Miniprotein binders against a2bj90. Designs and how they scored, part 119

Target 1, 235 residues: a2bj90
Amino acid sequence: MSRSARRKTSALNTVLRVVEVFASIQGEGPFTGTYSVFVRLAGCNLRCPFCDTRYAWSLEAGKPLGVEELVEEIARYEPSLVVITGGEPLLQRHPLNSLVEGLESLGLRVQLETNGILPAPARDEQLWRVYHVVSPKDVPVRVPGAKLHPSWVDYARATGRAWFKFLVANEQHVREVAEYVAKLGIPRSRVYIMPLTPEKLDMKELLELHSRIASLAVKWRLNFSPRLHLLVQLP

## First folded at step 11 (miniprotein)

Design u32
Fold by ESMFold2-Fast, scan of step 11:
Structure u32 (fold): chain B 235 residues (1-235), chain A 115 residues (1-115)
Amino acid sequence: as target 1 above (235 residues)
Amino acid sequence: SDELEELYDEVIDIAWEMADLIYEFRKTGDLELLKKFMELAEKLIKIAEELLKLAEEAGDEELIERIRELVKRIEKAMEAAKKALENPDDPEAIEEFIELAFEVLEYLWKLIQKL
């Protein structure tokens, strides 16, 4: 490929549709408690009835932002972790790889949050080298159209850089998760269960829900993810 | 409606198949996958035509526009696939196809968001 053509191709892959960029504490998953910058990308391939970020569903909700400008903005926060979320960030896969390259060049740790419907990274992608928290919606919450791509299990086994985080409301949900991960061969050590939080819980109800799900995690020998930001009232 | 439900399921199935195909093509470079992509693209165009009729009956101008934009992206990706098959030694043709194939996925998911 000519140098001119490569430059044009790179330019087309350097714009992301971004909903918001903000500093907070990672409240969920294996990096809970980490000072993080959150980058919410626009667009989603699901319509989960329990979704907290419906404002990000449309690609039109995102403003076009150059990868270089976004890297510079993120770097100003001096984060311990960059959390790329959305919507579904893999809908913008090509420019996302360019963003990851820029962030890694600065020595920043990157975590992607994905619903896992689109394939896991290939070895030639920058995304292959970063951490992924996959949130399947086919079990137990059974969102229509939410089928986990099987490549995520292979990626997790090959790299040790993927975890699977499941929303659960009760013990029957945890049983379904246990059966699901056993059937797919997902290592139990890479599985997190997290409280499915209905809108408008008071603090007492939120704590009681966390306590119940955490107890189930111990009983079923799975990892527990809080929703720490909800407990401490951060975004 | 029952019609919309059936078409929705078909669109989602094609989206997953297309994603798998692009992933495998990036991994293997197997040109036979470009032929499979064209078969999926043709099937998707037929479904898009059926969705367009329903959108027109409902007077949903935004949905009509999303369907039309998707079809344009599919046609471009199919032409890029044909060019890559005819010029397998041209890395520019291969990369152009990959870019346009991901664009089809993006617009396909954008359409699904409205269904």
Scores: ipSAE 0.005, ipTM 0.236, lowest interface PAE 13.5, mean pLDDT 84

Design u33
Fold by ESMFold2-Fast, scan of step 11:
Structure u33 (fold): chain B 235 residues (1-235), chain A 115 residues (1-115)
Amino acid sequence: as target 1 above (235 residues)
Amino acid sequence: SDELEELYDEVIDIAWEMADLIYEFRKTGDLELLKKFMELAEKLIKIAEELLKLAEEAGDEELIERIRELVKRIEKAMEAAKKALENPDDPEAIEEFIELAFEVLEYLWKLILKL
């Protein structure tokens, strides 16, 4: 390969557009309560009306960081979990695989948060080895352009490394989730329902909402995800 | 009532068991799973009959209608399952069963929502 081609390939495979890197507690999903470093990648292929991270929608919102530099920054926090989120992280799939390789080489556990529109990892990707929390946006609150890629169900069944997390506001939403996961063949054990939180709830309202959705999870035999960081006032 | 709570627990358990069964059948084509579906469907009809009695005693017309609609969907799905078992090499018979089995789940969850 020419030197110019090597430079271009290196930039595509070793540079990520990063919005922010910070330490916090994972407040959601199967790893709730885990000391984590969050890596928010820029760019998103959706425009969800309930999105609380609209600042990450554009790729231009991210600063270019080399994979090696980012791995070193993450490692300094000594996290129990690295959460790669966005935007939609899979928009930067090629350099993301390189990042995952670097993090795995240090023995770090990696979780990806994805809307699941882009295909699940193939067996030859480093991403095949990490955990994925898939947040479909085609149910219960439909987002224009959202459709879960069917490969995510196969990936979840084959690896046991994917879960499906749904934002719900009421019991009708839970029924729609149950219908959706059955039609796609998603096992109940891989499904989380999580409170859809409006921007301006006080702490009492947040706790009451969490209680209601948790009760529905018990009633419907589904897993419950809190939004713990909101309850304990962490980023 | 304690009766309603027990029937609810049975209904939700059958719903998830049916969902898993439909998935495995789509993946494997194992006709023994259609027989298992028939067993669950028969059990669900008996539960639906008990729920119907309770709904009639309570005068809950919406619940009565949801139960009746569920029973109709179960009967259609059972006929489709029987046809698929008799014609295992017919992809149209197999697909008809899968569609009707998902309709059973849809109406079952609508019933659960009301309970």
Scores: ipSAE 0.283, ipTM 0.731, lowest interface PAE 4.4, mean pLDDT 87

Design u34
Fold by ESMFold2-Fast, scan of step 11:
Structure u34 (fold): chain B 235 residues (1-235), chain A 115 residues (1-115)
Amino acid sequence: as target 1 above (235 residues)
Amino acid sequence: SDELEELYDEVIDIAWEMADLIYEFRKTGDLELLKKFMELAEKLIKIAEELLKLAEEAGDEELIERIRELVKRIEKAMEAAKKALENPDDPEAIEEFIELAFEVLEYLWKLIYKL
């Protein structure tokens, strides 16, 4: 560590409401293909109509787990990446910072998946030091109540540790994303477009949708995120 | 290889360069960025003229209209940029330029969508 060691904090014994912990491959975003442990936290501040994880919406869907217990469980998998997702993980911000501190002490790489409604990390948070994939839900999918907090753009430009991942179904959506990121000052190099996958697509339809969105990413000079786990039938 | 592909590559590259430049200008107020905007705008007008010829040859009236509307917005933004350069301490001139520069981007995105 190139900086002085952090003192142990009593916050390390705080409790998180956890829906599930499982090993898989990260199927989305800048770390696609990485052997990962997924930690799904309970509670969400949105009700997206296309949501695949509605079972995580309620805080009561999560079992209370102590941070130290959760760190030990994650460590047993020996992952290359820890993906903290939800619901909306930042709803449990205080114990989440403690979890990140514990994971960093083991040298584990951490990625947070967030809808970006709540503010980006401050410099004195443990969360400042980890990777963030922000999935805005105001554009193009127009989820009620969704608005990206402007601090995420400043965080991304200052740290290089945030990317913005947008669900898109067609070229009109990609155009809306281009307008949105230009207006907010999000660098295109930090932008991913990802297929918005309707319920009950067969595998051929799923692959064709991926191909179309990937082609649009090339046309618009944006990065492409697959939903690899869907294509290879992993959780 | 394809004339349209080469012009498209120039248009999309200028669109992203303009987007970053407008954002940076809003943060810094660096007048050199307005001069760079003028250079990009002049290059874009020349590209738009070449695209217009191809659209006219193809008889694509919708594309012709989108190109003409874009050129109109570029000219307005260039006038606002010149006014802002002449009056750098006038916040209304600066704000007018920023608004019109974003309009250029809006019409560029509409053009890119059609191409």
Scores: ipSAE 0.388, ipTM 0.787, lowest interface PAE 3.4, mean pLDDT 88

Design u35
Fold by ESMFold2-Fast, scan of step 11:
Structure u35 (fold): chain B 235 residues (1-235), chain A 115 residues (1-115)
Amino acid sequence: as target 1 above (235 residues)
Amino acid sequence: SDELEELYDEVIDIAWEMADLIYEFRKTGDLELLKKFMELAEKLIKIAEELLKLAEEAGDEELIERIRELVKRIEKAMEAAKKALENPDDPEAIEEFIELAFEVLEYLWKLLEKL
């Protein structure tokens, strides 16, 4: 391979299709309440009927940004946490590893949000070293094509750097989650249940839903994730 | 009642402990985990007998039936565990135990939902 071809390949591995970059508070999962910069990558391998980010489904929805430029933009916010989400960010795995390397070089803490269909990071990936919140869509919401890759369970047990977050509407859903995680060997300490919020709820309905799901989390010995940004009206 | 809450706490803790044991057994093939499963199963039967007494006092026929079905599944799983311990190189005996052990968990989860 010529030097020119190597440079071209390197450039392709350092370009990400980015939908948006913005500062907010992480409203979900184990880092709820953390001042964060959100990086939404384009492209998704699912078409969830309850998806509120349908604008990110197409890879063409993202603008090409160089990893170096993106790292600089993120760093200007001085965040406590960088949340890389999408679509499905693992669809852009190679340049994503480069982004993570750049962010870690600045001492920034990184969290990836993924549907878990694609394999968990290998030990030689930069992604091995960061936090992952995996949102399986095969249970209880039953999205077609949404099968969790089994390597995520091994990754979670080996590293302690993955959690599993499930959308639930009622106690039957929580029981289905308990059955699912038991069968796959996901430790309950790594499991979060989160309210499945319909598109139109007033604040009273939203609080009542959060209260019900939180009570079920206590009953079933699982962790609870709010949707804090909805409660405080942040993006 | 406080008694029902205490029994619930014991059952949910055993359910999660059993889940982890079954997973570890599937990964390691460690036969000592089958013995530990049998110990938890025996404890669960004693708790089921206390729950049955409370269900009978309450006249809850559906709960009585669910508890009796759970006990039957536990007994079958314990029998399968003994066969697997006696025949550790038999993949059918190992698979039968795993299937029946997950049935115990299924019936436990359904019982807990009702409680």
Scores: ipSAE 0.447, ipTM 0.814, lowest interface PAE 3.5, mean pLDDT 88

Design u36
Fold by ESMFold2-Fast, scan of step 11:
Structure u36 (fold): chain B 235 residues (1-235), chain A 115 residues (1-115)
Amino acid sequence: as target 1 above (235 residues)
Amino acid sequence: SDELEELYDEVIDIAWEMADLIYEFRKTGDLELLKKFMELAEKLIKIAEELLKLAEEAGDEELIERIRELVKRIEKAMEAAKKALENPDDPEAIEEFIELAFEVLEYLWKLVEKL
């Protein structure tokens, strides 16, 4: 045991409200195609009109799981990547740092998906050392109450461990993203645009939307994120 | 056309380079970055002149208008840059330049959207 008794006791006494744990392929962002275990945490500080995971909005939607138990459950999958998502994972910041510590101790690669409203990790947090995909909801989708915390730009520039993923439906949205990232100082290389998928599209419509947004990514010199899991019909 | 494609490549490259320069200048206050902005602005005006000829030949009224609006913002930003270079300790001159430089990017992005 390389940890002090106080650190061990603190980690064992923390709990997370967990909606679901499942193995799949990361379908989005910089790690698209990676065999992953998804940990969906309960609670969200936004109510996005296009949200596919409304069942996770309430903290009560999550089952309480101890950090140590959750680490063991995740480890059984032997994943190449652990994706911690939600709701908004940073609402459970304290036990989340303990989870990350446990996962890192096993050599597991961790990615957080966050809306970026809450501050980026501080240097003394375990979360400082893992990857973050930040999905701002203030631009272009203009969700009420959404504002990216400016510390995320500093974190991205300091660590190289954050990317910014924007939902876009058309070229006007891409232009708004370009304006937004330029004003905030987000490097172009850290920006992904991803199709904003309306309710139920057939496969042809889904492919056409992906093709259109991918073409815009090339035109605007931005990275493209598919929604691969939708294309291959995985969770 | 091949001509339009080459001009587009220059436009999008200058746009992202300007974005980086404005951000770095806002953080550091390094006047050398402001001089680099001026150089990019001059290149952009020449490219805009070539794009305007193509837009006029094509009869694209919307493109003509976007190019003209962009050139106006570039000219104002360049004047503000000169004033900031001459008055580096004037925070109002510096902030005016930053605001106008972001307006150049705004209209540049609108032009990119059209191209």
Scores: ipSAE 0.573, ipTM 0.861, lowest interface PAE 2.4, mean pLDDT 88

Design u37
Fold by ESMFold2-Fast, scan of step 11:
Structure u37 (fold): chain B 235 residues (1-235), chain A 115 residues (1-115)
Amino acid sequence: as target 1 above (235 residues)
Amino acid sequence: SDELEELYDEVIDIAWEMADLIYEFRKTGDLELLKKFMELAEKLIKIAEELLKLAEEAGDEELIERIRELVKRIEKAMEAAKKALENPDDPEAIEEFIELAFEVLEYLWKLMEKL
């Protein structure tokens, strides 16, 4: 490849479509309670009926930002964790690898949230070295078009840098998750169940749902993820 | 009852251990894992028989039926495991065992949902 073509490719790998950047507390998964900066990338390859961030579905919802500019913006918050979410962040895979490289250069811990439809990172990607919370949407919630890419199980077992977070409403869902992870070979220790929160729950109902799902996590020997930000009314 | 809760704890632990074992066996073909499955299956039958006694004392007909059905599946999987151990070069015997082993887990998960 010519030097000019390499410069063009590099420039394309340095621009992301970004919906929002904000500081909050990570409310979900293995890093619950961590002071974080959230980077919501535009675009999604699913249309989940329970989706809380439908405004991010379109790439047009995102403002084009250079990786260097985005790294500087994130760094100003002095976060303990950078959470890259969306939509589906892996849709912008190439510039995302450049972002991760910039963030790691500053010693920042990075967590990616992904639906797991696209393949797990390869060893030569910057994404190979960061944390991943994979949220399968084929089980138990049965979103059309959702299917976990099998490479995520291999990645999780090889690196110890992936966890699997499942939305559950009841015990039948937990049983379906147990069947699913057993068949795929996902270690129990890497599995989180999280309340599937309907729209219009009041705070008492939200707490009762959390309590119920947490009790099921204990019963089934799985990890529990709250939606802490909802309980404390943060974004 | 407290006894039922203790038996539940043993069952759930065996279920997860079996799940990991089946995965590793599928990946490696290590026959020692098949022998380990047999040991877990024997322990599970003993626990299931004790659980059945408690279900009978409680008059829980649905639980009795689920436990009996599980025991049948375990016995079938153990027979398939023995056949696979005797015929390690037979891919049909290996696949039959894997299918029946996952069927044991399916019935275990359904039993645990009701406990």
Scores: ipSAE 0.455, ipTM 0.819, lowest interface PAE 3.2, mean pLDDT 88

Design u38
Fold by ESMFold2-Fast, scan of step 11:
Structure u38 (fold): chain B 235 residues (1-235), chain A 115 residues (1-115)
Amino acid sequence: as target 1 above (235 residues)
Amino acid sequence: SDELEELYDEVIDIAWEMADLIYEFRKTGDLELLKKFMELAEKLIKIAEELLKLAEEAGDEELIERIRELVKRIEKAMEAAKKALENPDDPEAIEEFIELAFEVLEYLWKLFEKL
């Protein structure tokens, strides 16, 4: 490719389709309670029936934004953590690597939220060096078309930078998660179970569900993820 | 009782240790891991015998059945481990052990769900 064509391609690969950027507290996973900036990328390769962010399913839902502008916007919040979520952020893999490079250059900690259908990062990707919370949708919630890419287990064991977060409603689901992670070789220390929250729970019901799933996490020697933002009524 | 809670703790700890062991064996083929699996299996049988006695005293027919089914799978997995250890170059013997070892975990998880 000519230098001119390479510059054009590079410029196009530095544009992300962004749904929203906002400051909040990370409510889920290993970094629960951290002051974070959330970057929601457009597009998703699943149609989960329990999805709370259906507005992000289409790529057209996102506004095109340059990586450098996005880095500057994020930096203004002075966050302890940058959470890149979606949709499925790996659908915009190439410009996402550029975003990660820019954020790391500022010393910012980056976490990606992914459904794990697309392959884990390769060693030569910027994404190899950041944290990943993988939320499989094949077990126990059985979303059509969802299957965890096997490279995520290898990535987790090689780097120590991936955790697996499972939505569970009851003890049978926890047992299915235990069987699933054992067969795939996912260490239990990297496994989180999180309440599957039906729409329209009141605060008492939400707390009771959290208590029940947390108790199961203790019983089964697994980590527990709350949905803290729901409990404290933050985005 | 404290005794029952200690048995439950031992069951779940052995289950996760077995899971890690099976994974490492699949990756390395290290035959010493088969011997370690057999040691864990023997310990698990002793725990199962204690749980069975308590289940019989309580008259819990479903728990009795689940424990007996688990013991059968453990014994089969141990025989497969011995066969694989004697025939380390036989891929069928290795695969049979891996299948039966995961079956032990499946029955262990089903038992633990009921505890």
Scores: ipSAE 0.516, ipTM 0.841, lowest interface PAE 2.8, mean pLDDT 88

Design u39
Fold by ESMFold2-Fast, scan of step 11:
Structure u39 (fold): chain B 235 residues (1-235), chain A 115 residues (1-115)
Amino acid sequence: as target 1 above (235 residues)
Amino acid sequence: SDELEELYDEVIDIAWEMADLIYEFRKTGDLELLKKFMELAEKLIKIAEELLKLAEEAGDEELIERIRELVKRIEKAMEAAKKALENPDDPEAIEEFIELAFEVLEYLFKLIEKL
């Protein structure tokens, strides 16, 4: 038996609670504009008041899918990027490592989106080898219960495979982010600021908000993340 | 004024250089980083003097106050850096420097918010 076949066998009967799988364009972060398959896992350890995916908060919102079945479904889309999101995907850490192993065996690029409350991957995890976009919810948005696990800073500096994406509404928020990342030792090159979008902005309001936050990113020497899917009306 | 805006590039550059330097110093304890901090702090004071002159000409009382508070924090951090360089085996001198260096960054970012 080859190493690859043995690894695939070890993932057999591992189950993930999956809310949805769909093809779209990654609208946020360092891979903005990439043709992607989104895998939304069920369950979340936060209850953010601005959350767009409240339907994924409960583990019961997810359909049980075997890792092998999910890998096959994802592969049929032939994506340039697999985006694993949720809720909080690290709540399903064990089967998630098995999924990542299966996807990497096919040469697929994987990005995880996480709130960063749970620890960063250890070197012996499959998750160590993939990209991570960490969205802290303690600063500036002050979600109760949110606190970035300090291991994410060490992971980012050691691997170059993590970025930190912050929701901001105004310049005071950007200043709070600058203080936060400076104190934690997050390099500014790893920092994205992204518009905090209230529900039901019209397209003019949405574009104006993007323009203001982008201008602040230039001023503060930080990276800017759009919410491109909202601007082009994709999922 | 346009001249006030031209000094902005120096201010934001120094802020992020100081941030990285403080992080590296906390990880390594390399005293050469304290000397580099002193060089950046001296440069920042000269820029602050130019910003103060422009703020006074513009009658911007809030900006004047923020610049003056920043200069006070820089002077305290520089004194703490010199003490740490003279007493490299004193963990209290090192910790005092780190705390005051982060205060410089806090007041720098508050100044940047207004620029």
Scores: ipSAE 0.613, ipTM 0.870, lowest interface PAE 2.0, mean pLDDT 88

Design u4
Fold by ESMFold2-Fast, scan of step 11:
Structure u4 (fold): chain B 235 residues (1-235), chain A 115 residues (1-115)
Amino acid sequence: as target 1 above (235 residues)
Amino acid sequence: SDELEELYDEVIDIAWEMAMLIYEFRKTGDLELLKKFMELAEKLIKIAEELLKLAEEAGDEELIERIRELVKRIEKAMEAAKKALENPDDPEAIEEFIELAFEVLEYLWKLIEKL
């Protein structure tokens, strides 16, 4: 068998641990409002106290699913965007690259959501060519073990295919974000601030929090990410 | 006030421009970026003087203190910038400027938080 044929066979037999696949609207980041299919991969390298998807923390939460099978399932939704999230999807980097290759072959736009602890894609990875929303958890929310890998800044500057999305509760947090991105050389045009939503906000409180953080985004000349799915009560 | 809004727009624009200049200078060592920093620092001093007058009229002690601390850091960073421009082959002069330039940005962010 040629090397090319062996690579094709390996890709077809590659498996991912998948928690769920569902259609919704992307509620966050630069593609807010886009009809999307969400692919939640199992496993996470953090234990954020504010995490909404604790059920995905364990690799055992995911069902093994072949890359070809998953591509076919995603394609049936005819999405405008495929959002690959988790857990931390880069924990399954090798089969993830195969998934991205399959999705790109169908002309589907792909966005990865990552905590940025693991290195950014290299030029020879399929992941190099897709969009990335990096959600650092070291600033301002200070999750233990959550240091951003410096390669993400280089990747963002080289490709223009990464944005950095920060959870903020108040203006002090926004100032800390400004200080952080300035030191790392992240252009403000690549920065989103998003409301850090405490457990059990009612709709009035949720809207008021969104309004405050959006106003701070205007004041600080940063982009604003809603949590639109929470406001419209979608998954 | 309309005056405060206009001054704020200048402050936030200078802050982000300074941030990118300091980062790029740290990566490249391009002395033209250091000259651009000096031009922005001179503009920022004039804006700070106008903000100080408004803060004094309003009796805002915290804002007065933030402005005064920022001005001190700008003056120190400008002196370090001149030394670095005159001694481009001195790594200590370059490092001192970069450190002080980030201090300017730190105090500038603190001022913006209060505005």
Scores: ipSAE 0.548, ipTM 0.851, lowest interface PAE 2.5, mean pLDDT 89

Design u40
Fold by ESMFold2-Fast, scan of step 11:
Structure u40 (fold): chain B 235 residues (1-235), chain A 115 residues (1-115)
Amino acid sequence: as target 1 above (235 residues)
Amino acid sequence: SDELEELYDEVIDIAWEMADLIYEFRKTGDLELLKKFMELAEKLIKIAEELLKLAEEAGDEELIERIRELVKRIEKAMEAAKKALENPDDPEAIEEFIELAFEVLEYLYKLIEKL
């Protein structure tokens, strides 16, 4: 047996710390509008000033849940898409690979949301075969300590299973994103810009912000991600 | 300020190198990478000592705590690396090292966030 396979099947790969599991509509990114179940894992390696899920930052915020039990809970929702988010889900990488294996065995489509600081999946990981939405935090609203791991660009080019999603407030932010992706060689077809929504916007302000950022996406030839769940008032 | 900017860049570079190293070790299981991890960990401790002096001069209690927590995680990961090197066929020793190495990255980014 290979060292990697022995390591993967250890007893340590049986439990995830889970903050919440709920059904909703994917409001962001390439699968916007898809009936999804969201699995929020505990723990994060960043402290973004604009973070709206600060309750998930600590590993202690999550309840320990066995991978097999979690697979069963997810399956009961009969989702078109399983969205694994957090925190930063790659902090629980080893049991996460086991979860993905279980979900794939049921034919479920899996999308991971990650900040991209930790490396992209290796070819021998279950995570290699699922979709990834990478949200770099080094531009345009830089979070201290955030740097995209270069393996994500290689992974995106090799597999076509990664997209890069950036929070933007104005045209200067879009310009900075355009420069960033050009320097890294990220194809425009894999890039989404999404409204950076400050707290306490009313619905009119939220819609106006969406309209403005969408217009910039057209101008700059980038993809647009709404925050659809905010517009339709879902979790 | 210039000294802090230099230390910040060094910490970012080490975080990047550690991430690459952990990724490569996860892929290959090459035990020589554990020795390289030990070298990076020793460099990081020296940088942490310099940052601690600056934090103490500034009276930044939160930064002092983050530096101390990072050093604790580094020491645990280094001990796990030694155990994995001594027991290369023990999957639990290898897994414990990987988990603690990712924990070092987590606390390193917590520190960087405060810098």
Scores: ipSAE 0.000, ipTM 0.214, lowest interface PAE 13.7, mean pLDDT 83

